# VH-VL binders against o27280, part 249

Target 1, 266 residues: o27280
Amino acid sequence: MDSMNVPEVLEIKRIVEESESVKTFIFSWDFRREVRPGQFVMVWDFRDEKPMSVSLIDPVRSEIGISIRRVGEFTDRVHGLSEGDLLGIRGPYGRGFELMGRDILLVGGGIGMAPLAALADEATARGMRVDALVAARTADELLFLDRLEAAGVNISTCTDDGSCGFKGFAHERLLTLEENHDMAAVCGPEPMMFQVMRILDERDVPAQLSLERYMKCAVGICGQCCLDDTGFRVCAEGPVFWSQELSRVREFGRYRRDPAGRRVPW
Key: E = the ipSAE of ESMFold2; O = the ipSAE of OpenDDE; V2 = 0.75 times the mean of E and O plus 0.25 times the DockQ between their complexes.

## First folded at step 10 (VH-VL)

Design Y41 (framework fv_marstacimab)
Fold by OpenDDE, second read of step 11:
Structure Y41 (fold): chain C 266 residues (1-266), chain A 118 residues (1-118), chain B 112 residues (1-112)
Amino acid sequence: as target 1 above (266 residues)
Amino acid sequence: EVQLLESGGGLVQPGGSLRLSCAASGFTFRDYAMSWVRQAPGKGLEWVSAISGRGGSTYYADSVKGRFTISRDNSKNTLYLQMNSLRAEDTAVYYCARKSHYGSFDYWGQGTMVTVSS
Amino acid sequence: QSVLTQPPSVSGAPGQRVTISCTGSSSNIGYGYDVHWYQQLPGTAPKLLIYGNTNRPSGVPDRFSGSKSGTSASLAITGLQAEDEADYYCQSYDSSLSGSKVFGGGTKLTVL
């Protein structure tokens, strides 16, 4: 590993409470280092390191945001931090989203909305029409609604319990939406993404999907994030994939590998 | 009432060109992807090409890639198929079809006959 | 040599039940894509008969029903009538053919 992969120690500039379980950490960023929606950074709390998607890209303020859901020991520690505290950040890594066409559809589930929020900002800034299907288990887990609305995004919501918007799953709600988009970006639980991809393919809508896998090195060396059959490395060839690429991946929507390399079902 | 009306079919020599049109009415045209589907005499249905509702994405069967171009003018509610370098095997009735929000073809035109022959 | 395989022909007497099979693979029906069915009467354009595996458009009698399991789908017609004599096509999507929509080879239904 070269010095380019050494984490830069950055001060938390501010913290945004997105939900009960999600916080966005804002950092000053030197935009001589380009970052794209869909790319991720490795966040280091001086004990452990985890990949996190970039959810805010603001070249005007020279800031980036990283949205983190509280789900384990690492994220528990990070959620305990305050403004002014330090974190190590290295990256960005991976392939981000590509924007094409005039009208785009975003389909996000839970924390999956993080990279999509950043994409929405870019798309709207380019004058694109953006529709967003935001899904969550419950209303209080829906993310970035105000931010998206402020950006001019047309929002449809979906909740498992019907507490907000359509009652049901994202793919079910999608069936009720018009199919006139030129491109779609999808991020969320893999079973959701699988079903959404199926529908988008049938609709002739080019789709990009952001996958989540256990990533160790983030530079395509360790192989921990390799996908079966193709050998795609989520950290290098992804995390954003075209639907045509994922159609070649047998495990997609079916199983993943844990840190020990064992197959675990979704 | 949804209506699709194809036109532009006819007799053409191999290597020739032809442009098909499909006039749509009875629905918000831009909200639906459209497709061309053809049927050779006495044969089955073959998908030819598709275009997204707003025209930003196009798709083609391998058999017509590089030769056919699908397009649309939403201001005129019209779908087009430019066919170049026509071959005898392109002889067929060509249907325009609306793609439903469920991915099926829920409405079809009456079709227009294209004959490629020397 | 269609991607989806249908029997070339089926027949039945009025009032009988007939079934038309549509056999696909792991890259289309088995992948989870929906199957749609079309009826084509002689000399006419195809008509949507079943969408989303099991759904009937308005105007389609409940004598027609669709099902899907594994890599195959099936169209069932009960109470067969003379007017049902037509060609029937299944349709889906195949991820291995550069994102192509695919039709079955078609089945000629004869009412005896």
Scores: ipSAE 0.006, ipTM 0.509, lowest interface PAE 10.2, mean pLDDT 92
Fold by ESMFold2-Fast, scan of step 10:
Structure Y41 (fold): chain C 266 residues (1-266), chain A 118 residues (1-118), chain B 112 residues (1-112)
Amino acid sequence: as target 1 above (266 residues)
Amino acid sequence: EVQLLESGGGLVQPGGSLRLSCAASGFTFRDYAMSWVRQAPGKGLEWVSAISGRGGSTYYADSVKGRFTISRDNSKNTLYLQMNSLRAEDTAVYYCARKSHYGSFDYWGQGTMVTVSS
Amino acid sequence: QSVLTQPPSVSGAPGQRVTISCTGSSSNIGYGYDVHWYQQLPGTAPKLLIYGNTNRPSGVPDRFSGSKSGTSASLAITGLQAEDEADYYCQSYDSSLSGSKVFGGGTKLTVL
């Protein structure tokens, strides 16, 4: 068994309240174990283990951050923890983002901005120009705006209800942004990612998309078992996929599966 | 006024090479993806190649992949198509076209004729 | 044959309505990619006529309209004029082809 498969019990060094429903938990990290934007860790509260994207990678301070949204029993318990409390961390896992070219567009929806915040840090450190489209249902759910601004990112916002920035969905806002980019990275609700991907495809912008529901593929479950048969088998581990791979998945953006495995429209 | 002006076409032997240029003016060149679209005499339009605004990403039709190279020089507002290993079936008018943020080809040059013949 | 199918020709008299179809598949129009239309007058470069399924560029009269449904799109021309005699091309994106922008085979419109 290698060390990546055994949880390390780590002390919560600092907690940042990102919103009423999102907290970033910061841990000291030994960077002999490399972690890249787009990768995830398994977070263990000594009862349940769940995959969480890495949202902060800071080798200078020897810290990683994990941003967690309150959505159920596990996340409610973790949100109840304080600085000094312990969590088990296993990983990192998964395929991280690849950077190419001179500029990048980040499109994040809700908690999907978390892995993109880590990517923004890496891209700016490499001297890339970074534009971010940050989308949420309401202004209170927009995440990491201060951190992105501090990193020198050019920020556009949109909210479904119009409470901050453009009133509408991410893909509607994207159509009003005229600048082309060498690449894009997208993370958020699957319907948002599907619409954004199609626009980026038509603009000749290669995009990488992060799918949380495929994180378990990176820990040993073959990705082809989770994807529609489109006339080829995709054996690549998640959670990050190129738009060309994802556009051939007939399930992507059209339907999900209920607990019984039946197709359910988005 | 947006203008695109192609040059570099001509007569070339099979197996030969040509380099096409497209001079752009009237817009911020770097902000737009650019494409080459060709049309054989009496035939329809065929997309050939595309390049992102800063040149970091390139795309090719299967018919030209491995033989043609698209590039751009944003300091000169110029798009290029290097055509190698030319075949008779590459004979066409080659258009320079700008990609809008909606993915359409919103402006086209007047075209430059490439004839591949013995 | 093109990935997008258009009738090779259509004809009409001045003042009539003509419709040009563009039939795709689940990998292009059916996947949700937009359809754009171009007009090519004899001896000239193509000109953008309709973008994003339904939108007209500045200077294109409202007698030209676009629509999209399922795996197909249509260009409608009302009040047909002699000056409309041209080749018309639809264009979309195909997810089954690497980096591909696909054009229909073109439709020659003849005005009586």
Scores: ipSAE 0.678, ipTM 0.865, lowest interface PAE 1.7, mean pLDDT 88

Design Y42 (framework fv_marstacimab; at its last look DockQ between E and O 0.02; V2 from the best seeds 0.00; counts 0 for: pae O 7.3 > 2, placed apart)
Fold by ESMFold2-Fast, scan of step 10:
Structure Y42 (fold): chain C 266 residues (1-266), chain A 118 residues (1-118), chain B 112 residues (1-112)
Amino acid sequence: as target 1 above (266 residues)
Amino acid sequence: EVQLLESGGGLVQPGGSLRLSCAASGFTFRDYAMSWVRQAPGKGLEWVSAISGRGGSTYYADSVKGRFTISRDNSKNTLYLQMNSLRAEDTAVYYCARKSHYGSFDYWGQGTMVTVSS
Amino acid sequence: QSVLTQPPSVSGAPGQRVTISCTGSSSNIGWGYDVHWYQQLPGTAPKLLIYGNTNRPSGVPDRFSGSKSGTSASLAITGLQAEDEADYYCQSYDSSLSGSKVFGGGTKLTVL
């Protein structure tokens, strides 16, 4: 309600440099307001507000973490902040990941590993076996490998250029992984997620996928949050969807929409 | 050498029950999703049910949902299909099949015949 | 009610080329799901012949090939031999059916 729609001004407790372009900002959090992996918050720098996935959920330390990639004016300003500086946080918003079964495959591309890192922590704490396929264009863009290793996650890597692990795309690496899983969670660029989803569907692995591109309106009021075939509003019904839901969305992985609603190929 | 061996078929009256078993050998059973596929006499193949490698996820064809239960025991390398409320149209050879990482059925058992008749 | 449509029968003489079609829709082959093919010799269990649209398992002769275009797939058999006489099934995944693998109705190949 009111508390979810009003930013709390929180002090940056700690900053972790994940890569040259990604930082995780850690805040004290009151867990009377529940946060689940796959949910996002609105981050306010007192000028602009942007949605960011929660990448760390630590009830023992009473902390949440928000991982931010430097891609424009807002994120450049946030990256310039130091421990002790203030940011506005409101939320959480959206439907998070559900966990089921005894093991889970995580497939993450770039910053898409952020919500999956939080999920890995929860799955591990639940006693699930966790395998992660971490994909990026180059080795420098692989995220959270040390954190995943520390959590006991079995890690496979792939890079488009072959600078770390398998040379190729996530779906190509996935085709060489023989082990089945009780479920999967996928987050990254939509073309990657579409290819991965089809493979997991055929393997009888139920998958949940997080749609990042529509996280512009936390209350789901803008048309950009609506998927063509299903009428889903990402803020209301997502950002996390089961593969069965997305396999019926004709635009998923094939095209995006411009501000006028026209189809634009990837 | 991958082998799948079905058992438990037979003649049963309409409304009756049977439990099919599939003994697997020659591979790490827990790493593969498994399915049951049936074939009525003189007819084509019909997928019936699937189960994930550790047994946490199950799938059913609409024709059997609520009547059949797929399960597995990875300690015994055995797949099961519990069939309840059997109907004449369930009469078929039931095959145990392994799901490859490409999504194909790469190995099949020899099948076990289930006949539902009075 | 076959979601994937195959001709009930095809025939050819030794040495000829035959093609078996598998026609789907936008919810399966047209959605981008792979097509797999199975050979069933009389009185035997099905055997994987082609997986992932175009790939052959070890031991399958290169006379067998698969292709996919739009909402349809095809199995081609060149240099037809008497031992190729069998039933052939295509198989894909259908997104309109939760978790369901969908088989074609099957095609009986007769070697004349």
Scores: ipSAE 0.745, ipTM 0.884, lowest interface PAE 1.4, mean pLDDT 88
Fold by ESMFold2, look of step 12:
Structure Y42 (fold): chain C 266 residues (1-266), chain A 118 residues (1-118), chain B 112 residues (1-112)
Amino acid sequence: as target 1 above (266 residues)
Amino acid sequence: EVQLLESGGGLVQPGGSLRLSCAASGFTFRDYAMSWVRQAPGKGLEWVSAISGRGGSTYYADSVKGRFTISRDNSKNTLYLQMNSLRAEDTAVYYCARKSHYGSFDYWGQGTMVTVSS
Amino acid sequence: QSVLTQPPSVSGAPGQRVTISCTGSSSNIGWGYDVHWYQQLPGTAPKLLIYGNTNRPSGVPDRFSGSKSGTSASLAITGLQAEDEADYYCQSYDSSLSGSKVFGGGTKLTVL
C-alpha cells in the first residue's frame, strides 16, 4: 500500500513472443494493488527505469503482463532476459480508461495496442460491443489479433504497406468506417493520435487517448512529464486524457521534448 | 434518398415546454450522429445539440444546457429534442441535421418553427 | 458574435469570380479541424456545398471550390450565375468549446 514508490523485485514467470520485436513479460501480482487498463508501471532492470503499459490483467491467475517493444538499449537488455530472471516493478500509476455506453472503438498503432488489449478484455466482460482498428507498418507488426478475436472483438486492420487489410494510415481507414460509436480509446504514435482525435471530435465521438512522455518520478513531483500550456502531468493527470483535455495542449501531435527539455519535432 | 422531417413546433409561452421530433428515412439511422441546428428569424445558423449514433453520448450548446434534452429512438428512426424553460431567444426554425462521418452536416430537414412569445 | 468571421455580404456580376472568406482561430481552423460550407437559398434549408475543406458532394458544380490556409478558409465561385444568389455559411469544430460546432455569421451573395 505505502510501498507503491519502491520497486518490488519480481520474477519473470512467462514470456510471450508477440512479434519479432515485441514480447509480453508476465508476473505474479497481488491484486490488492488494483490495476486498471491504461495505467502504467515503471520497469527497472537494475540500471535504468522506463514506463510501460500493462497489457494483461488477469485476477483469476493472479498475473499481469507488460508488453515491451525492442527499440533501444534498455528494451534490448530486457528482451535478452529469460523466464526466472528478475525485474523491479513499481506502480501502477496514472489514470486509466473509463468505459461508457454500450459500444466502443479501439484505435491502436503498434505497441499502443497493448493497453487497448487490456481494455478490450474489460469491455467485453462488461458486455459491450467492441470494434478495434489495429494499425501497423506491416502485417508482421500487427499485435494481439488472435487475442482480440478470441475475446469477441470485431477487428479492422490497416498497414502502411497494404500487406494486411486497408493500405494506409489509421485515420484514413477511420474515415471509411461508417459506424458512430458511443466512445473511443486511442493509443499509438502521437501523430496518428492527433489525426484520429480530430476525426472523432468532428464525429461527436468522445475519445480517450493515452499519451507517452519522458518520466522520472512517475508520481507527479519532478515535473518532467508536464505538458506545455496546461501544466498537466502525464503520470498524474494522465496518461489517459479525454480529447477535451488534450484540446488545450498545443504540443500534442506537433512536437515532443528530449530529456534536456528541448523541443523536437515528431 | 435520405429524408429528415421535423415536427412539433408551435407557439409557446416563456417558461413553457415543447418536444420536437425528426423522422428519418433512407439511411441506417443508428450509424449516424444527429444534431439540432436552429436559425432565429433573419439570423444565422446556430448549433444546438448533438447525439451519438447509438445514443450513448449527448452534447449541448451552452445556451441550452440544463433546459434541452436530445434523445433518439433507433427502433423508430426518430430524433427528439425536449425543450423546457423556453425563452424568447429560443424562437427559431429548428432543423434536424445528419452528421456525416467526415464531420459535415450532409442532410437537413425542412425545419419546424418554434415561437416563444406571451 | 460568430466564432468564425465571414463578410456580411459580397456581390458580383454574372460570369465573374467571387470569394467568401471564413476567419477562425487556433482553437478551430488553426487547430486543424476541417471547414465545411453550406448554401441556403431564400426560404429553404441549408444544403451542403463543400466538405472537408475542398470536396464537393455529388451534384455540386466544379465552379464551387474551397480552400484552407492557417486559421482561414475561402469559398470561391467562378462563372457566377443568377441561381447562386443565396446565403453562405462556413462551419467547423472548436476545441475550446467542448462538443461545439461553430458556424460563421453568414454571407449574403448578391448577383448583380
Scores: ipSAE 0.602, ipTM 0.832, lowest interface PAE 2.1, mean pLDDT 89
Fold by OpenDDE, look of step 11:
Structure Y42 (fold): chain C 266 residues (1-266), chain A 118 residues (1-118), chain B 112 residues (1-112)
Amino acid sequence: as target 1 above (266 residues)
Amino acid sequence: EVQLLESGGGLVQPGGSLRLSCAASGFTFRDYAMSWVRQAPGKGLEWVSAISGRGGSTYYADSVKGRFTISRDNSKNTLYLQMNSLRAEDTAVYYCARKSHYGSFDYWGQGTMVTVSS
Amino acid sequence: QSVLTQPPSVSGAPGQRVTISCTGSSSNIGWGYDVHWYQQLPGTAPKLLIYGNTNRPSGVPDRFSGSKSGTSASLAITGLQAEDEADYYCQSYDSSLSGSKVFGGGTKLTVL
């Protein structure tokens, strides 16, 4: 079995508090193992294992960052950790984002901004112009604003309650933005992504979207993350998909399957 | 006021070429995707081609793919359609249309007539 | 053969209500893409009438309304007037045609 499938026990170098519910954990990384924005790793706390997106890729410092939102028992335990503590990490897995063109649009909601932040760094480093629409329920849940600004990203914000930027949802704010992008990358709540994709398609903007599904093996064998009708495995063929691919996935934006395999509406 | 003015239409023989232009004014041209839509005499509307605001993405209907090329010069606020290997079935009024932020065509030119005939 | 199907013609008397249907499929209207409507008066360029399924641009009377359900959309005109005599086209996006914009075949509305 490939060594990449064996969790490496790594020390938490730094912890960045992004918000009340989100922390970024920084690890030393051997970049002989390449990692791309949009790929994920399996994080192991020696009790349970969960897939997490890579939110920081720093070849200069030989570091990666993993942003984790506190949402349950596993993440509660992880959020209780301190610098110097250990976690197991295996990966990276999945298909990451591709960059094309000169001008790109990032549309992210909540923790969905994690992989997009990494993509923003790469895009700006390549000299691309990056616009980012950052969405959240409230102002205090908006992520990576300072980081994006420092990277030279042009930021637009929207919040459900209007506490920052446009009052409304991401797709509503998108309707008010310019149509001058060569491609878009999208990540966030699936209903948001569905609406955003529709608008981008109608605008003739090539779009990549990162899906989230229940995932166990991360290597395409267990089938837990298999999408209906297409047979796409989110861990293998994804998590990043082109809009044309998702157009074939009927469940997209409509429902998902829970750990028991039951259909759960969004 | 938004204005779109098509030009370049005319009579051409089958297999010939023609270049259409659309002069835009009254808005920030580069911020909008543009499309060509045609209408054969007595027939319905047919989408032909689209180009993104900065020209990074182009799209074509299957009926014109490989023969037509859409382009734009944002410094001149002008949209172009290079039509090669023209066929009789390409005979139509060609409209320049601005794509709204909602994906609809919110402004149309008056059109320019292209006639392909021997 | 249009991807979106419209009746070739509809008619009504002044003051009446008429409806124009636009039938699509799971790859366009049924997928969730918006439907837009255009009015084309004789000898003129098309004009945007309804965008985003139900919205009216400035200058369009409220007697024009759009709706969408399932794989179909509908344009309703109440209080029909003589000046409403025109061709009407629905338009959407189809993901199965390499990202093509698609129009209905058009409906000729005659005011009797």
Scores: ipSAE 0.789, ipTM 0.900, lowest interface PAE 0.7, mean pLDDT 95
ESMFold2, look of step 11: ipSAE 0.563; ipTM 0.818
ESMFold2 (binder alone), look of step 11: mean pLDDT 92; pTM 0.941
OpenDDE, second read of step 11: ipSAE 0.000; ipTM 0.496
ESMFold2 (binder alone), look of step 12: mean pLDDT 92; pTM 0.941
OpenDDE, look of step 12: ipSAE 0.017; ipTM 0.523

Design Y43 (framework fv_marstacimab)
Fold by ESMFold2-Fast, scan of step 10:
Parts: sequence; structure tokens; C-alpha cells
Structure Y43 (fold): chain C 266 residues (1-266), chain A 118 residues (1-118), chain B 112 residues (1-112)
Amino acid sequence: as target 1 above (266 residues)
Amino acid sequence: EVQLLESGGGLVQPGGSLRLSCAASGFTFRDYAMSWVRQAPGKGLEWVSAISGRGGSTYYADSVKGRFTISRDNSKNTLYLQMNSLRAEDTAVYYCARKSHYGSFDYWGQGTMVTVSS
Amino acid sequence: QSVLTQPPSVSGAPGQRVTISCTGSSSNIGEGWDVHWYQQLPGTAPKLLIYGNTNRPSGVPDRFSGSKSGTSASLAITGLQAEDEADYYCQSYDSSLSGSKVFGGGTKLTVL
């Protein structure tokens, strides 16, 4: 039975403050409804519904976590909630990450570390070696470092302003890292993901990238969830795509579309 | 249209050397890892060597390690296989193949025959 | 022998179904590596038939399908035609072999 199309009203069990602008909301979850890293849920505050990536998947404690960055009215209202308050959760939706090989590179920018934190937990539990390159504008925007370290992940950091780790962008830091990996997973701003994808392609590392820009249609019923050259609906066929799929999309990393459908450079 | 064209095969005596070339067209050559795959007459496919898109990483089957060298010239869209200390068991058709990001060989050349015999 | 095991031959009549198996181990298919399939017609180069376990390249008929379970993969061919008479190879990756791409030994399909 597909009850995932009806929001379930869940109590906020715990709130973790990841940074001044990011919180993780933790809910009890019945794992008869499976959740995979890379999938998202629709979060309903009884006024608006927005897609959020699942950042914690814990079958042992029967919990999921959803990490939310404060960027507008909806997220500001949700950040004002307390433990014991209620939110509607619908899903999960989308294609999750696939794991293969013995070692994986995670490359995350800002809130893009959220789905990668869940993936790191799964990869570690599977016995894989995990390297993470965590990128942000400033040190206070680096997310999940303590959680990744606790999981046994080997962490490299970079910040645009040089306040933590390498001073520069993720792709610039990646060029100084010469380790070969069996696969990679990438999530963050689209221009970052495009540059990282090109380097991983040159290194013969198959990569999966998570696109969030079109996750407005929870069940893939709206045309706005399409990629330009392939016709993929992100919420139905993504948000996780292989790098070869994205390398064929002229729009990826170069353009987005405004409400009128016009191309706007990143 | 993606095309791969091998050349440089021929008859060589045991202990001799040959250099194979593969001319690539129809795609951004530097963005793809490339491989050499061989097939002895009447036998199956055997992966021989691979090189990353920028040429920074190379891989070899144990049977050819230390004797064969894979290289590429991205300015000329050309892949090479330098084969030294050739043995009778190296006799095969050698295919140039493009590695997809899925790990498959999505395009193959027509092959070039290497015969190692006295 | 090959680290990926295929039957050396299979046969079927026109219109029938055949299945070609590819059996690996924990270091390749069992580790999660994708399986790809190639068709080689007599005197020609191999052609990609299935990639990523289940996907068909443009131009490959839906009569060809792939599946993967545990340490094994299978290629199914339905509605056999005389033109399907060829050698079929599975291919994966084995992390224990220095980053090696590995091929199955090949299966000769005879259409009776």
C-alpha cells in the first residue's frame, strides 16, 4: 500500500543545532516504510510543504533526521519550532545513492552534506573506507564534521575565505588530493558539482550527484521537474544521477531557468 | 558520431616490440578513460590496460605488467599501447575501447591484429 | 579460469527464450559492482548490449534484458532470431585484481 502520498503528522523528538543556520529535526520512523540515503521527504508545517533531504537514517533507534537551512519564511517558521511540536512528513521520494567497491569519496558543499552524512553512515556500516571533502563559504557553515569523525570518516575541509582548511573551492582542493576511489558521491551548489564531476571523470571515478533544484514536485507530476536534454524528472528519476547522465545535459553547471523558462547563467 | 580507429598491428618475432595507436573522434577525448582489450584467435575478451582521462592513472593486467605501457596524447586525440618483450601468448586482436562512467565499454574500435611468431 | 563464470554455450529455437548466467564472487558482483553485457557477431568488434545491470543503449531491442542478484547476473533474450547467433560476454570490475575490469569467458549462442 502506498501511504507515502499522505502526510503523516509526526512529533519532533529531538532537534540538533548543526550551525547558526542549520538544524536537524529527528522523528521516530517506522522502517516498514524504507528510507535510503539520497532520498527526500516533503515537510509540511500546515501552511506550506517543502522538499528536504533525509540526513539521518537510524533503524536501531527507529529514527530519521531532516536537516533544514534557514533561507526563507517556511524554514524560518520551522526553525522556530521546539521538541514536542508537530510537522507533517510525506515520502520518502526519489532515487537513493548506490554503493559499490571498497572506498568512496564524498564531496559536499554547504547543506549538500546532509544527504552525504546519511550515505557516510551506510558506507561505514557496509565496511567501506570513506573520505569526505567538506566545503563551505566559511568555517561556521561546515556541517557534520563531528558526526563524520565519529563514524571513522577521513575528512578534508576547504572554505572560500580560508577560515578552515584549504583556502579555495572544493574543486581546487580536490585537485590537490590524488587518492583513487572506487566511486564518489557529490552534493552541493550546481557549479561546484559540475567542476568536481569533470575532475572525477578525468580520474576514472564513477560519481553520483544529487540535484535539488527541481525537487518542487514530490511525485513527479509537474513538468518543472525536467532536465533540459534528457527529459528526466528529478523527483521521479533523481535526485541522484550518474555523472555520465549529467555530462550530456548542456544546462548542468551552466544555466538555470527563470519562471518564464529563459536560460540564466549560474 | 563517436569513432575509434586502431593501427600499428602486424607480425613480430618473440622478444620484439610494437606500438599500437587509436585515433579518437566525435567526443571530448580528455573527458574519458580509455582501455585496451584483446582477444586471442578463437578465445574470449581480456582486459589489458586502462588510462584515466588526463593520463594521471594507469592500470595493467598482471600478464602484461612491466612489458606494456599505455599512454595518451590529448592534444592529438590519440591513445597508445607500447608493447615490449612480446610473447606468443600476446597474439590477439587488440581493441581500443572507451570507458563510460557506468564502467562499461560503450564504444569499440574495429581492432588491429598482433601476431607474435617466428 | 575467468573470475566471472559463464556457460560456454547455450542454444534455443527461433521465438524461444534463453538466459545466459554470469557468476561472480564477493570481490566483484557481490561487492556491488555493475554488470555489463556485450554481443560479438562473427568477425566483428564487440557491441555494448546492456550496461549498469539493466539498461539498454539506444538501438538495442527490448528482447534483451539484464538482471543482477547477489553474486550473479543474467542476460535474457526473448523471441530468439537467427541474427542473435553470437558470442555474449559479461563484464564487471574486481577490486582484488589491482583495479581490473574483468570479462566472463563468453557464451556461444546457437539458434537452432
Scores: ipSAE 0.007, ipTM 0.484, lowest interface PAE 10.8, mean pLDDT 84

Design Y44 (framework fv_marstacimab)
Fold by ESMFold2-Fast, scan of step 10:
Structure Y44 (fold): chain C 266 residues (1-266), chain A 118 residues (1-118), chain B 112 residues (1-112)
Amino acid sequence: as target 1 above (266 residues)
Amino acid sequence: EVQLLESGGGLVQPGGSLRLSCAASGFTFRDYAMSWVRQAPGKGLEWVSAISGRGGSTYYADSVKGRFTISRDNSKNTLYLQMNSLRAEDTAVYYCARKSHYGSFDYWGQGTMVTVSS
Amino acid sequence: QSVLTQPPSVSGAPGQRVTISCTGSSSNIGEGFDVHWYQQLPGTAPKLLIYGNTNRPSGVPDRFSGSKSGTSASLAITGLQAEDEADYYCQSYDSSLSGSKVFGGGTKLTVL
């Protein structure tokens, strides 16, 4: 029934500059269309359409936010827009995160903190204890620290260069965090997510991981959304998967596919 | 000092039920995932079930799924295993084990014997 | 079937070196999952001997060492003593099995 949805044209209400390369675009939203953390929307600039995770969900103000990193032609054009300009939004699509238990560990790398920031808001609103491990290459690439702190989240940071917090990778920092959690949610570069998942699986901490790759078809009708050995279509069955589902996918964390479907190592 | 003490084992007929308990002391129980591991007489170790620290997630070996239920009461520092529809092949010493944050079983109880026989 | 293979028995004389192999596959040790080792003395519960491939808990002598390469791991015992006579188990995680911690079949070490 909703497979043929047309984009709704929305005015950019506010733009927040999160870093030199990341902006959050905020729109008024009619919450008769439910949006959950972990879901994505298709953003249309009237030339191209790209999937973007929802990073802010605020039913009180009737707003959603979409955080976009500048990495190519489409995102460069969108970054050039101003408050009052228009974008087309379709969705939301995909399955969102599920929350379980009394506490949650968030592990985010770079722009992967965007869907986790929305999840942190919901988890804290439910009275859960939230611990966040925020990872980036350098201190100025760490995202949402002020927002997470304001929400009462317990924050650990790590940077590859040691400019903020632990010097090293997210999975190395995770090994030094000995608290147990009822669940975890993970989003970031796929090699990081694979290492984090492995550690959490060994600890019997159920994890949900957000895979944003190959989401080229909003309704999941093309093979480009597919993971190799399970036939999972990320836009139809994801982007959020339980670690038990991903542990049987040989492609995850090891290789990606080019436009011709050929395997390319990370 | 970390201690784990199992109880509740005994003789039960095929198709019967038993509830095992494991009393934990010497550590913050709620911060550790816990497992049950069994050993049939003269045989090797077999992992049976696991539960996360706060009890939000449970895991089972295929051989016991649908018959066994793991649970915990963090206010009493106690781990449980409810065993239903018991079979002769469930005969084993059942160990309570603490799962370290590195994925190993760093402390084990002394075990409790479950015998399924007519 | 057991997904981690150990020899059923090994033997040695006091002072000798013995090694116990643990052979897995691409879905466990080959995938990068850590290998842990347990010692079970006759009539007792298992005790953690090695964790995370190479690490020793407090109180374990340095004559016990672990290693991992490819799809296999090994436990080495140097300066073998009578008190080492026990069953030894390797343990890892298997990604092809839902939530599964997997043990090797065990190796009985006899000190001659």
Scores: ipSAE 0.009, ipTM 0.508, lowest interface PAE 9.1, mean pLDDT 84

